# VHH binders against Elongation factor Ts, mitochondrial (tsfm), part 34

Target 1, 309 residues: Elongation factor Ts, mitochondrial (tsfm), of Dictyostelium discoideum (Social amoeba) (q54lv3)
Amino acid sequence: PTELVVQLRKKTQSPVQECKKALQASNNDMDGAIKWLLEKGKATAEKLKSRVSAEGIISVLVDSGSGKAVILEMNSETDFVSRGDIFRNLARDISKATLSNPISGGKLAENGILELDPTQVENIYPIKINITNEDGVAEEMTIKDSIVRIVSKLRENIVIRRASFIQPLNNNNNNSKSYISSYAHDSTSEKKDVGRLGSIVQFEYQGDCNNMNSLKEFANQLAIHIVSNSPSVVTVNDIPSSVLEECKNNNKNPESLYDDMVLYEQSYMYSPDHSVKQYLEILSEKLGIKNLSVKTFRRYAIGETAERV
Key: E = the ipSAE of ESMFold2; O = the ipSAE of OpenDDE; V2 = 0.75 times the mean of E and O plus 0.25 times the DockQ between their complexes.

## First folded at step 20 (VHH; framework vhh_7w1s_2)

Design zf1 (from ze2 with F51Y; at its last look DockQ between E and O 0.79; V2 from the best seeds 0.00; counts 0 for: pae E 2.9 > 2)
Fold by OpenDDE, look of step 20:
Structure zf1 (fold): chain B 309 residues (1-309), chain A 120 residues (1-120)
Amino acid sequence: as target 1 above (309 residues)
Amino acid sequence: QLQLVESGGGLVQAGGSMRLSCAASGTFSEYAMGWHRQAPGKQRELVARIYSGSTDYDDSVKGRFTISRDNTKNTVYLQMNSLKVEDTAVYYCAAGEYMGYNSGWEYDYWGQGTQVTVSS
């Protein structure tokens, strides 16, 4: 019985006491016990659903092969859990799975980015994910079930809050090329793919780049810039009308918001004498490409969403 | 059953450093490991905890103490720097699980403790 508990725990990463109960309930049948744990986990998840998950992690991932990228927020109740590897690794795995599978539903923005808000994140729940245990054995399950398992293990309400996906550029209409970069900032992470802050940014350009490494470096730097400087829109033209109206109502010059809100108008942090827009032009020339531009970006930060269940 | 044995305690001068070790008799990778201490006439209190790479510290030891673990050696460590007289206590190693936000932590296994005395 003890050995079975150990095996079950290794396989499911469930708490020891739960494993014992599962095995007991299943007459020491491993598959039955696994099922038991899942059902119990579901019940637990449902019970905890009303609990506020205000902490969490931002996961970013770019698949250079497909040209897809994801930024995802997963939340927990405590920062202790969100700082943990179990939690963070699951977020990574979910991000990976979502890039490897078609996403159903969601809202496709005009800029081509697919958004899943808190009411739409369930669209990814059926996607299969591979969870590898400590022995290196992979188990396939749905994202939903993986979340249930982690909820059972960590005993907190854990949710996917939101996700945004950059889709591949449709090159049929223009000879445009796309490059996507990502960055996540966390003081405790050596990797730059998870953190409390994150960004993904898609670039477009035409022509053959004479130095892709330079472009990549810039792209990464701009991702960092976005995280650090928190722009809301790419260009002045992208400023919501509501913001402009508010400025008008308050006798505030909209230009006063440009440095804060508009990426192109911000001073590039790695070349402060230049705006991002100016630097894009300079870099275009340097790299022998045309019309290097930011097509879209997303920036997530823990705590910027409404406290929701 | 998991047996825990602490070592590394003793006498140290204020401002000094000490490293405690806790050796487990078996695999403890799935457990949250914690160091607790009990000073004379006081209740046992958490000093530091480590689980899944995440750490927690009592405010009184933040910046001075570091908890770490080596799962390959089944050992958890407590590096104690800038020791103070008030750090004098019996230090216990514990293995447990997180039971949720409301329930807190439950420790199933405890070491015998090791005396740490910090002199002025």
Scores: ipSAE 0.725, ipTM 0.894, lowest interface PAE 0.7, mean pLDDT 92
Fold by ESMFold2, look of step 20:
Formats: structure tokens, sequence, C-alpha cells
Structure zf1 (fold): chain B 309 residues (1-309), chain A 120 residues (1-120)
């Protein structure tokens, strides 16, 4: 019957022909048809798992109240899907769930950022998601189940490739303060939460800032600088020994790497006469704080390896 | 069954602009939508398609044509700029199911077409 097909399609976002099959198989019982479609979706997602997914988006989210942030890469097979609302809204919902309920057992990097295993992210429950992509009721499920349902709708393999999580630092020195900014680049939108490039940045300082709006503006601008200038480490001392050895083996001066790799040594794009390090010192003085520094950052770009962000 | 009616075609000089409209007889917000064209003696070919806010265009019209939709009015548009004589064709609106980018788009509903003629 036409009314039941319309209702089932609205609830499940399944193709009309699949909704008809589900209702036929379930003797027009709506709950049975929904279950039939979910099991069909699991089979479809399993069939598609081997297909390469190299397109996608970067999602960033900061919770200023809790001092947490996440940067997440989710991949699709084509740009067409990754530019679509269904895919992008899923990435936003996954980032929100990850931020609200991070799992234990991720690998702690030396700079204090938590690198999350995608399979651990997939098992996070609950996530609240509106699968209809309309004013339908949000549903709770695991991230893995949400991906299965969207894969069956979009007919492309979808994977979480990587995620990094900034957590509040546990220290007994209440004199240290932290601020986190983020940026995702999408040249067609003023929204800064998803795009093909992204960054999250954690700042640390001491003292009482006399102008928080100026600090927030700088923090946002530095997140943009990181996306645009692709640093991989904060300071010269953070350069991996393997990179220095490669430079030596090729008879290159290690200082030739600084503007490419080292955030503090880069010319700051919003004040090019200063390095980022110099500008941090200037701003610390102007704001009446001390030791304003970048504690950690992550940059993701579609089409790169995890080690290069 | 969804009915599609194209309008806005006609005669235009090369370099000119024209906007095609496709009105649907009911709610179509969940359908994948596309425009195809068929020149005399030629095969029907894709022009543009839209699903979930994502658009795609044939290389021959990229940068000149824009597909859009207004779900409140149940209407799909094709804005055609910098028209060439080669754009002369009957233009068809289509609606159907998105079956994945590489698996093709299955269009269940087609309009009757509207003639676009570009003179030099």
Amino acid sequence: as target 1 above (309 residues)
Amino acid sequence: QLQLVESGGGLVQAGGSMRLSCAASGTFSEYAMGWHRQAPGKQRELVARIYSGSTDYDDSVKGRFTISRDNTKNTVYLQMNSLKVEDTAVYYCAAGEYMGYNSGWEYDYWGQGTQVTVSS
C-alpha cells in the first residue's frame, strides 16, 4: 500500500523499491519491515566494506566548557557523497558523540593528544542521530550501526579513518589556563566545522587575560594558519630524529626544514613580519599574561597519511 | 505516481541565458533529480543532477549551467548561461532513486521535455 511505503521510506530513508520488498516480506507490518531493512542494510554494508574510500571530510568540534576537542576524518568513495548533507551531518554527529563519550584505551601521544582507534570510536554508544535528514525523531545507536545504515542508503563504503582527541590536562597547578580553537576549511561555506582540511589547537598560559576577545580571535586565526601552512611540530626541539637524519643524509641544512615543519618558526600569516613564536610573545605582553604557548595541535587533510597530520 | 512538467524553453541567441523549471505534482524532497537532453539524431545525455545538496554536471556544461531545487515549491531548476548552438536539444527533467554514484541513477519519472533552441 502507498501510505505504508511512504511512512517506511520516511522512517528508514530506504529506496522505494526496497521499502516495497520489506513490506511484502513482513505482511505490511511496519515494525517487521523496519527490521527487515536493517538486516538488509547490514548485508549491504558488509558487501561494500572492501571498496576503497579515499574521499571524505574532516570534522572538528570543541567543547569550551569541558576543555575537550576532537578532529575526525571520515571517508567516502566519491566527492559527490562527501559534499552531501547526509554524509556531513553523520560526521558532525559522530564527532559530537566522540566528544561526549571518549573511550579509554586510545594511544596517548607524547604531546598529550589522544589518538583514537577507529574501531573503538565505532563502539561508542549512544549517539543521537536523525537518519531521515529531516525533522524526524533522533535515534540512539552505536556509531557502527549509524554508519551501517548510512552506507546502505548512500551505497558507498564509509569509514572513520582516524580521530584525535584533546582532553583536559590533569595538573595540580591551578595557575595554568588552557584554551582550544578549531577550524575546518570549506571554501563554499562560512561554517567552520567540516571541510577537506581541518585543525584543532590547544593553548596554554598563566595569569589573567585582560582581553579574552583578542585571545579568542588570535586562537581562531592560528587554527587557520595551521591549516594553510601545514606545520607538523610546534618547536624545533620537536622535530623527529629520523627527519633530521634524512636531512643530514641528503646534505641539507636542517634549518631549511623550519618554515615547512615548525609552527613557531613560520611567518605568521596575519602578521607576516613576525614568526609565530615572536607573535605569541607580543600578544602575551599585550594581554597581561605570561607563557602563552601552543601546547599541541593536529592538522588533517583529505588525501594524506595519518603521520603527516 | 509523480508527474513532472518542464517549462521555460524556447529560442535564444548564442551567448544568452535561459532558465528551465520542472514542477512536480507532489512532494519530491527525497528524490534524486536530474536534467537530460537529446539533440536531433543524438542519444539522450546527462546534463546535471542533484541529490542531498550535492550536484554533478556533464563536462560540456560545467561552469555554464547550474542545477538547483526548491522543495517548498516542488521544483527543480536548470539555469543555463553562455549558451552555445551545441546546447540545442529537448531537455527532460527526471526523478528517481539514488543508487550510488558509480552504479547510476535510476529515474522512474520523466517529463515530456521542453525544446531549447540556440541560434547563432
Scores: ipSAE 0.359, ipTM 0.757, lowest interface PAE 2.9, mean pLDDT 83
ESMFold2 (binder alone), look of step 20: mean pLDDT 84; pTM 0.853

Design zf2 (from zf1 with A32V; at its last look DockQ between E and O 0.72; V2 from the best seeds 0.65)
Fold by ESMFold2, look of step 20:
Structure zf2 (fold): chain B 309 residues (1-309), chain A 120 residues (1-120)
Amino acid sequence: as target 1 above (309 residues)
Amino acid sequence: QLQLVESGGGLVQAGGSMRLSCAASGTFSEYVMGWHRQAPGKQRELVARIYSGSTDYDDSVKGRFTISRDNTKNTVYLQMNSLKVEDTAVYYCAAGEYMGYNSGWEYDYWGQGTQVTVSS
C-alpha cells in the first residue's frame, strides 16, 4: 500500500516505482524489500561498470592538524552528474575517508607525497555516507561499496581515476615547519574544495613567522598560480631524466622547458616582475623566516594527459 | 502524492524580467524538477530542469533563464531575464523520478500552469 511505499522511500531514497516493485516482490515485507533494492542496485552498478567516464571533478582536502592532504580525481559519464551535489559530496566524503584512515603500510616517501592507485583508495574503510535523509545517520562501508551505492542512484559509471596524498614531513629536524594549501577551481561554487582543476602544495620553512596571515594568503595564491600555470616540477633539478633525454634527442635546449614546467622559474601570477623563486626569497625576508620553499605539489585537471613526469 | 502550484506569471514588456515560483506540497528533494512551456498551437517543451543542483536549459533560453531550487521551502524558481515575445507561453512546473541522464525524462506531477505574456 501507499504508506509502505512512503516508508521504504524514506529508508532507502529509492524511486517510487522501484519501491513499489520491491514491496510487491517481497509480499509487503519491509526488510525483504530493502534487501531487494540493495541487490538490484548492485546489479545495475555491475552492468554500468564498463562504461567510459571522462567527465568528473577534482577534490582537494587539507588537514592542517595532522599535516596531511589529498587531491583526488573522480569521473562520471556526463557533466550533468559531475556538476551535481550527490556526485560532488561523494568525492568530498572519499577525500575525508582517505585522510582519516590507513592507506599503505609502507614507509614514508622522502618527498612526503604518495601516489595512490584506485584500488588503494577503494579498499579504504570506513567511509561514512548518508544514503538516506534520516537525521544525518551515516552508513559505514568501504569506499568501493559507497561508489556502488551512488552509481545505482545516479545510473552512471563512477570511477576514481587517481589520487595523491601528502604526508607529514619526516626529516627528524625540529627547526622545520610546514604549511599546506589547496585550491579547486569551480566558477559555480565558492567553497574551492571541488572543481575541474585543483592543486595541493606543501611549504617548508624555518624560524618564527611574524605574520601568519600573509603566509597563508601567499600559500593560497600559489595554489591558484599552480592551477593556472600548470607546472610539473618545483625546481630545475627536479626535471625528470626522461624529459631531458627527449630534449637531447630533439636537439632542444632544456632551458626552453623552464617557464612551461618549472614552478620556481615561472613568472609569479600575483607579482609578475618576479619569478616564483624570487618571490619566495622576498617573502621569507619580509616574514622573518628562513628558507621558505615548496617541498612538493600536485595539480590535477579533468581531461589532461599525464604530463607530470 | 506531490502537488505543484506555480505563481509569478503575468504581463511583461520585451527586455524585461520575471521570476516564476513553484511551491511543492511535500518533500521533493529526490525529484528532478523542471519548467516546461506551451505556446499557442505548439507542443509543450522543456525550458529548464534541475536535479541534485545540476541544471540543463533549452538552447533558446541559455544565458537568459536560471532555474534554482530551495529544498527548505520546497520551492523551485525560474528567473527569466531579457524576455522576448517568443517566450510568451503557459509555463508549467513538473516533477519526476531521476532515472539517469540518457534514459528519458518523464514527469509524473504537473502544476496548473501560469501565463507569461511578453509584449512588444
Scores: ipSAE 0.606, ipTM 0.874, lowest interface PAE 1.5, mean pLDDT 86
Fold by OpenDDE, look of step 20:
Structure zf2 (fold): chain B 309 residues (1-309), chain A 120 residues (1-120)
Amino acid sequence: as target 1 above (309 residues)
Amino acid sequence: QLQLVESGGGLVQAGGSMRLSCAASGTFSEYVMGWHRQAPGKQRELVARIYSGSTDYDDSVKGRFTISRDNTKNTVYLQMNSLKVEDTAVYYCAAGEYMGYNSGWEYDYWGQGTQVTVSS
């Protein structure tokens, strides 16, 4: 009856007509109806899989407890969907879930960052996520199912495109401390965890910091700097050989790329008279720490990946 | 069932502003809320819509009109600035489920409309 439809809709946020069909097909059994909707959603998702998802959102999150961080890109077909709370909240929830659960697979870089490219993002799909409905009731499901559900609701191809995770390396040998900051840029939100641009950056240092707030502030500012200035690598030594070869082939001085490509060589946006590298040194001294450095960073921007998965 | 009642229409001079309101008889958080308009001799067209915090506008009103909602009041608003004579129409409030951005919206409920006349 009507009450069941209302309840099912509240729980799944599915269209009313689909809820009715689901209930009918399930003889008014709620669990059956939910399953029906999920299966229908899967079919829908499969049908929409080939659609270009060029819009989306970048979600960033740092878990201060574990010292882990994630940057994640979720895509949709339209900006209308990606600007919506339903879409953005799901991205946040997925980010959160991925930090609270172990990630299997992926490419672990030498710097300790775990990368999930478009072919590897499926590794997070089995992770359980809690979805809270309007009544505050939480439902546990897989990330995969949550995506299916949202696809059913919004009728767009929605995908997790890529994700990167920073994990604290067991630096038992180097007495090094790590700090991670994140930033997402969105002109429409005061919350800086979701946007069309985002970054996470990991710092390392030795010693006891005399002012952690100052370090945190700097870390946040550098995350913003990374988003704004779009470096590709941390140091000149990190420049890919292919880029250097290209410079040679084109009789271009590689140094001409430093300001654009190399984080350490960029003028720090909050202290333009200093390079990022110089500022790190200055800050190290001020804070009473040693070897403050950027270990790694990731910057995502909507539109920088393949449009199709 | 959701009843929609528009208000705030009337006569305004070109360049002026007007705010339309649409009061709903119940909660509409799950609905796409839209403002439509129909000018004499023309088809009804979407002006603006809002869903889940996302807004969309017809190009003709972009930058001039703002759709917003107050869930505590079950009311949707259309702030119309820099009005033009071409904006003259009956404005309708509508509510419906999202059926896909590219597939359109199914509006289940409509208001009776409010006349907006912009004079030169």
Scores: ipSAE 0.633, ipTM 0.857, lowest interface PAE 0.8, mean pLDDT 91
ESMFold2 (binder alone), look of step 20: mean pLDDT 83; pTM 0.838

Design zf3 (from zf1 with T27I A32V; at its last look DockQ between E and O 0.56; V2 from the best seeds 0.58)
Fold by ESMFold2, look of step 20:
Structure zf3 (fold): chain B 309 residues (1-309), chain A 120 residues (1-120)
Amino acid sequence: as target 1 above (309 residues)
Amino acid sequence: QLQLVESGGGLVQAGGSMRLSCAASGIFSEYVMGWHRQAPGKQRELVARIYSGSTDYDDSVKGRFTISRDNTKNTVYLQMNSLKVEDTAVYYCAAGEYMGYNSGWEYDYWGQGTQVTVSS
């Protein structure tokens, strides 16, 4: 009956046609129809799991209180889905949950970064998240189940491709302080937490900053600089030896790599007469702090990875 | 049962602007919403569509028209700028269930249409 279809649709957020099928299959038993829809969603997700998902978004989130941050890539099959609120809100919810819960399993942590490649993202799946439904009521489920539900609604394979996490500082030999900024580039909204490009940046310094608003503004600007200028390492010393060997073998000057790869050597977007390194030194003195530096960063862009599943 | 009512049509000079509105009865937040038009002697064609904040446009209107929706008012809008004589048509609001981007798009509910006439 049409009354039961409306009730089932509101409760499950399923399409009207599927609600009709579920009630017919369950002799109008509401609990049976709900179970039918859940199994249909699981079957749909399984059918779609092998399809390649090359579109998507980057989600960034900083938890200033705990000194943690995440950058996460979630993929869809089409950019129509990746531009949509359902898809983007799922990515936000997943990012929030990954900062609020420990990530199990082996870690690739180094200097405040934990990396999860495609083979390790399953470490995220057991984490529980709260997803707010149309009525504004949160529903708790695992990240795995939330993806299954959204795959069944959007009819596309959806995967978490990778994630990187900034961890709290543990090195206080010199009483270091930390600040973390993030940026995601999305030309269609004023929000800066999801987009097709994104970055997270961890700063380290000593002493008492005399103007935290100025430090925060610079930190945000450098996150934007990283998105725009695509560095891959912080300093010249961080250039992989294999890259230097290739330059030597091709009789190329390693300095040809600096503007492309090395954050500190790039002209600073917001003060182009200075390199990023030079500007950090100037700002450190102006703020009354010592050794303002970039401890680590990550930049993600949709379409930059060679791996697809 | 979902009912759609268009408003905002009329006569406008070429180069001008117009905004169409489509009010929906009932909850429509899960529907794909679209604007279609039918010019004299032509078949009804998609102009713009929106689902979950994501939009598509026919190439002939891209950059000139903007579809948007306000779920709190159960209303979808079509802002039409830089209007051309070729935009003259009856404009229809439509709604349907989203069944996937590549699975075809069917609209089960249609408004009565509103005439848009662009004079030169």
Scores: ipSAE 0.562, ipTM 0.852, lowest interface PAE 1.8, mean pLDDT 85
Fold by OpenDDE, look of step 20:
Structure zf3 (fold): chain B 309 residues (1-309), chain A 120 residues (1-120)
Amino acid sequence: as target 1 above (309 residues)
Amino acid sequence: QLQLVESGGGLVQAGGSMRLSCAASGIFSEYVMGWHRQAPGKQRELVARIYSGSTDYDDSVKGRFTISRDNTKNTVYLQMNSLKVEDTAVYYCAAGEYMGYNSGWEYDYWGQGTQVTVSS
């Protein structure tokens, strides 16, 4: 019946014609129809897997309670899709789910960030996600299935390209405190949690901060700075050896790269007379804290991935 | 069934502006709404589409045309600025579902079309 089609569509957001087929194939059993659609979606996703997804969105999220943060890139074939609410909301939901659940696998960087490269992102696929339909009813499914569903709806190759996770500081070491900020830049979004550019940055400090609001403000500003100025590393000591070698080979002074790639060496956007490093020191003193530092950051931008799948 | 009725067409001079409206007889919020046009001797082509807060335009009209919708009025609009003689066509409103990247949109409902003539 027509009513079942409407209900199924509301639940799955599938095209009406597919809903009809699903119901027919399932003898008007709703659960069967949902399964049918999922299987069909899987087939569709598989068919589209080879299509280049060069557009997309960066999603950033910080869970202040747990001290975790995520930056995630989800890609589509067209910006038409990636600018849509359906696509963006899914990215948000996935980010949220990944912070609420343990992440298996990945590469733990020396700075404590867990990295999922394009070959590792599937590690989050089994994580359960709640998808709320238009009627406010939540449905639990895997991230993988949610992607399949959206692929079925939007008929583009949609993938999670990469994700990075900041983990909580191990409090057992050095009485250090952590604060994480995030920023995503998008001209069309009022919320700063999704965009074509994004960053997360973790700060570390000791002592009691006399003004947390000031610290938060700075943290936010630095996240914006990172998006805008595109540093690659935190300090000069973090510059990859390969880059230094390249400089040598080309008779280029490595210091010439500092302003571009080293966060601490960059002029702070909101205090141009100071480097980021200098400003950290100033702020540390002002706030009554010690050793305020950037522990790590990640910056993502659509189109900057090595492999476009 | 969704009935679509276009209005706002007519004669306009090059460089001028025109606004087309498409009134739907029912709820169209779940549909991709699109404006298509067919020039004499040419195939019908998608001009602009709107879905789920996103808009898409043909390159030939990008920056000049704006598609918008008012769900309270069940109406989709096409604001056409800086019109060119090449924009002369019958403009159709359509509602459909997204059927795939390669296939584009499947439009299930069509308006009767409205003539837009841009004179030099």
Scores: ipSAE 0.608, ipTM 0.832, lowest interface PAE 0.9, mean pLDDT 92
ESMFold2 (binder alone), look of step 20: mean pLDDT 82; pTM 0.835

Design zf4 (from zf1 with S103T; at its last look DockQ between E and O 0.71; V2 from the best seeds 0.00; counts 0 for: pae E 7.1 > 2)
Fold by OpenDDE, look of step 20:
Formats: structure tokens, sequence, C-alpha cells
Structure zf4 (fold): chain B 309 residues (1-309), chain A 120 residues (1-120)
């Protein structure tokens, strides 16, 4: 009995008391107990669904093989949970799984970004994820079930709030190359893939780069820049009309917003004498490439979502 | 059953440092580990807690105390720096689980405690 509890806990990472109950309910059948825990977890998740999850982490990941990237927000009720490895690792695993599998639904923007808003994140729930227990044994389950399990373990409302995916558009016609970088900022982690702030940024360029390491370094730095300087759009042309109208209504010069909102107009933090736009040009020349540009970026920050569930 | 044994306590001068250890008789990787203390005439209070890499500290010890764990040694530590007279207490090691935001923490196992005395 005690041995079974230990084994069940190792396998499911469920609380000890729940494991005991599960085993009891299942006449010490392991598979039955696992099922019991899952069902119980579902019930728990439903009960906690209305609880505010205002804390969390941003997970970013770039798959170098496919050229795809994801930025994902997962939320919890407390920062204690979100600072934990269990929570963060799950976020990482989910990010990984979403890059490895097709995403159904969502809004695909013209720039190639697939956005999953809070109402659409459930589209990733059926995706299978491998969860490795403390013994190194991997168990396959749906993202949904993995969330249920973690809710059972951590006993907080845990949700995927939003996710954005960047995928290279097969623009066969433009001989353009794409590179994506990512960054997540967290004061407590040496890893730069999870944090309270994160960004992914896609670059496009033409020609053969004479120094890819330099390009990569710049790309990473720009990802950091985006996190730090919080641009909203890439160029001035991307400023929403609503913002411009607001400026007009308030007799405010739209240019006054450029430094804050427009990535290209911001002073590059690693070369303050240059705007990001200027630096892109300089770097293009230096690297022997043409038309190095930021195609798109996404920046997430905990606490910036309008809808707190 | 998990047995917890504290060590490292004793007498120390104010401003000094001390490291407490708590040795567990078995694997405790799945447990939240906490250090609590009870001063004479006062209630037992949480000093520091560690679970899944997350740490919590009482405000009175933040910046001075550090909780850590070594799962390979089944040991949890409390590094206490810049000790104050008011830190004088019996320090207890505890293993428990997080029961949710509203319920808090439940501790299933406790050590016998170790006396820490900070002199002026």
Amino acid sequence: as target 1 above (309 residues)
Amino acid sequence: QLQLVESGGGLVQAGGSMRLSCAASGTFSEYAMGWHRQAPGKQRELVARIYSGSTDYDDSVKGRFTISRDNTKNTVYLQMNSLKVEDTAVYYCAAGEYMGYNTGWEYDYWGQGTQVTVSS
C-alpha cells in the first residue's frame, strides 16, 4: 500500500492524500488509480475555473529546425506556483509540444502570425505532450490532461491564457530568408526561455549572410530590446488608426508616441546613437545581406492581459 | 514515515551567522520543506519554505536567511546571516504539502527542533 502510493505519486505527481484515495477507490489498481486521479482533477479544475489567475509565466521557444516559434502565457493564482519548476517546466513542455504539432484554429494574420486568444487556446488542448516523471519515464497525455494534473497537484487555477506562433511563410517568390529569436526575462532564472516578460521576433533578409553569428547575436539583442522597451508596432505605418485618431482628438502629435510605440523609431539599446531602423541598415551592409527587416514580433508580459480568468 | 532531524543550532553573537541542517530519513523531494521557529511565549511561525524551486520567507528574515535543499542528501538547510537577538528561538524543520491558496500548507512531519540563541 505504501509502496503503491509512492509509485503513484512518482508517476502522477499528485498529492499523497489524493494518491491514497485513488488507490483505495481503485482497489490498489494503478491504472484505475491514475484514472481516478484524472477524473478528480477534472472536477477540481472545474471548481477552480472561476478563480482569478493573475500570476504566471511567459514561455518562449524557437524551433530551429522548422523555423517556428511560440510565445505562450500560462497563469496561476500565486507567484509561488508560477515561480516553481513544476509550473515552468509544464509551460516549456507545452510550448515544445505546440511547435511539434499542427495547431488547429486560431487567427492567422497576414504576417504569418497565428494568434490564439483566451477563447482559442483550447485549440491546443488536444495536442499530445510527454510528461516525464522523476524516474525519467515519459507519459504521453493531452495538454488538457497535463493541466488538469498540475491543477490537482498545485491546487490552483491554472490556465493557458494566450499563445502566438510565428511560422515562416513559404514565400517561394521572394528568396527571403527568415530568422526568429526569442527572449524571456526572469530575475530568478538563468534560462532565458521563461519569465514574466518575453518576446519573439522574426527577421527577414535576402542574400547570404557573411556572419550568421553576428546576425544571431543581434537578433537576440533585439528580442531583449523588445522586452525592455515594449514597442507595440514595428513601423509607423503599423500604428493603429484608433491611436492616430486619439492623437488628433487630443491635439497630440503622433510623433510623440514613436519612441514608445514604434520599434523602428526606438533608439537601439545596444547602440543608442542609432534607431533600430538605422541599425538594421548598418547591419545589413556589414553582413552583406539586403533588406534586413523585422517582419513581426510579439511581446508578452504577465499582468497585461485584459481578461483575467 | 519521514523522520526529520535538525542540527546546527547553538549560541551565536548578534551579527553572526549560523547554518541549520535538517536531515530526512527518506526521500522528501515531493514535499515542501519549511523552517519554523518558536520563541518563548510566542507562537510557532514560518521562517522559510522551499517547494519546487520556489522559496518563501517571513518578512523579518528576508535578505538574511536562505533556505535550500539537497535532494541527493535528503537535507534541507537554513543559512542564517546577520542574526539578531529576536531570532532566538527553537527552529523546527517540517515537511508538508501545498493544499491550495485558501487552505495553505499542511505539514505531515516535524523535527524535534534545535535551539538557536543569539546573544547581544
Scores: ipSAE 0.490, ipTM 0.800, lowest interface PAE 1.2, mean pLDDT 91
Fold by ESMFold2, look of step 20:
Structure zf4 (fold): chain B 309 residues (1-309), chain A 120 residues (1-120)
Amino acid sequence: as target 1 above (309 residues)
Amino acid sequence: QLQLVESGGGLVQAGGSMRLSCAASGTFSEYAMGWHRQAPGKQRELVARIYSGSTDYDDSVKGRFTISRDNTKNTVYLQMNSLKVEDTAVYYCAAGEYMGYNTGWEYDYWGQGTQVTVSS
């Protein structure tokens, strides 16, 4: 019985007292105890669904081979959970599963990026999770079921708040090339794939780049610039008409929005004497390519769309 | 059933450093691990906690103490720097679980403690 509790806890990562209850309810049958814990976890997750989850992380992932990228916000109730490896690894696994599976549906934004409904992400199968951080078994399930299991372990509500997805450019016939960079800011880790702030950026250009390392370095730096400077749109022409109407109704000059909202108009943090637009033109010429441009980007920050319990 | 054994305590001068170790008798990767201390005439209090890479510290030790764990060695550590006389206490290693926001932490396993004495 003590040995069975240890074995069950190793396999399920359930609290010790819950493992004891599961074995007692199942007459020490290991398979029955595992099923008991699964059903208990579902009940716990359902009970917790109404809680506000205002903490969390932003996960970014680029698959350069397929030309895809995702930015995803996942929330927890406390920052202690969101800083933990179990939570962050789940977010990484969800991002991997999202990139590895066909995306059906979603709303195509005007800038060519797909905004995914959280329920579309939750229904993706399979995701593989490893709950022990050792030699534990990687199990396949839906993303929804993986969240239920981790909620039962961490005893906090966990939600996918939002996700945005970049697909390959459908223009390989006209010789345009694409590159995607990402950045997530995490002061507690040197990894750049999860954090409280994040961005993904898609670039487009024509011609043959004479120094791909310089292009990649700039692309990474611009992802950092976007996190730091919080633009909302790429160019002035991309400002939504509703924003312009609100500006007009408040008797404001629309140009007052440019430095705050418009990426191309911002002073580039790695070359402050140039706007981002100017720097793209300079770099395009230096690299021997044409029309180096930002096709689309997304920036997420924890706390910009949620509230605490 | 987990057994915890502390080591590394002793006498140290104020401003000095000391490292405590807590060895576990089995796999502890699934547990939250913590250091608590009890000074003479005081209640036992949390010093530091680590679970799944996330750490918490009492305000009185933040910036001076660092908790870490090595799951391959089944050991948790407390690095104590810039020690003060008020850090004098028996230090206990504990293993437990997070039971959610309302319940908080439940520690099921405790070591016997190791004395840390800071003189000036």
Scores: ipSAE 0.021, ipTM 0.577, lowest interface PAE 7.1, mean pLDDT 83
ESMFold2 (binder alone), look of step 20: mean pLDDT 85; pTM 0.863

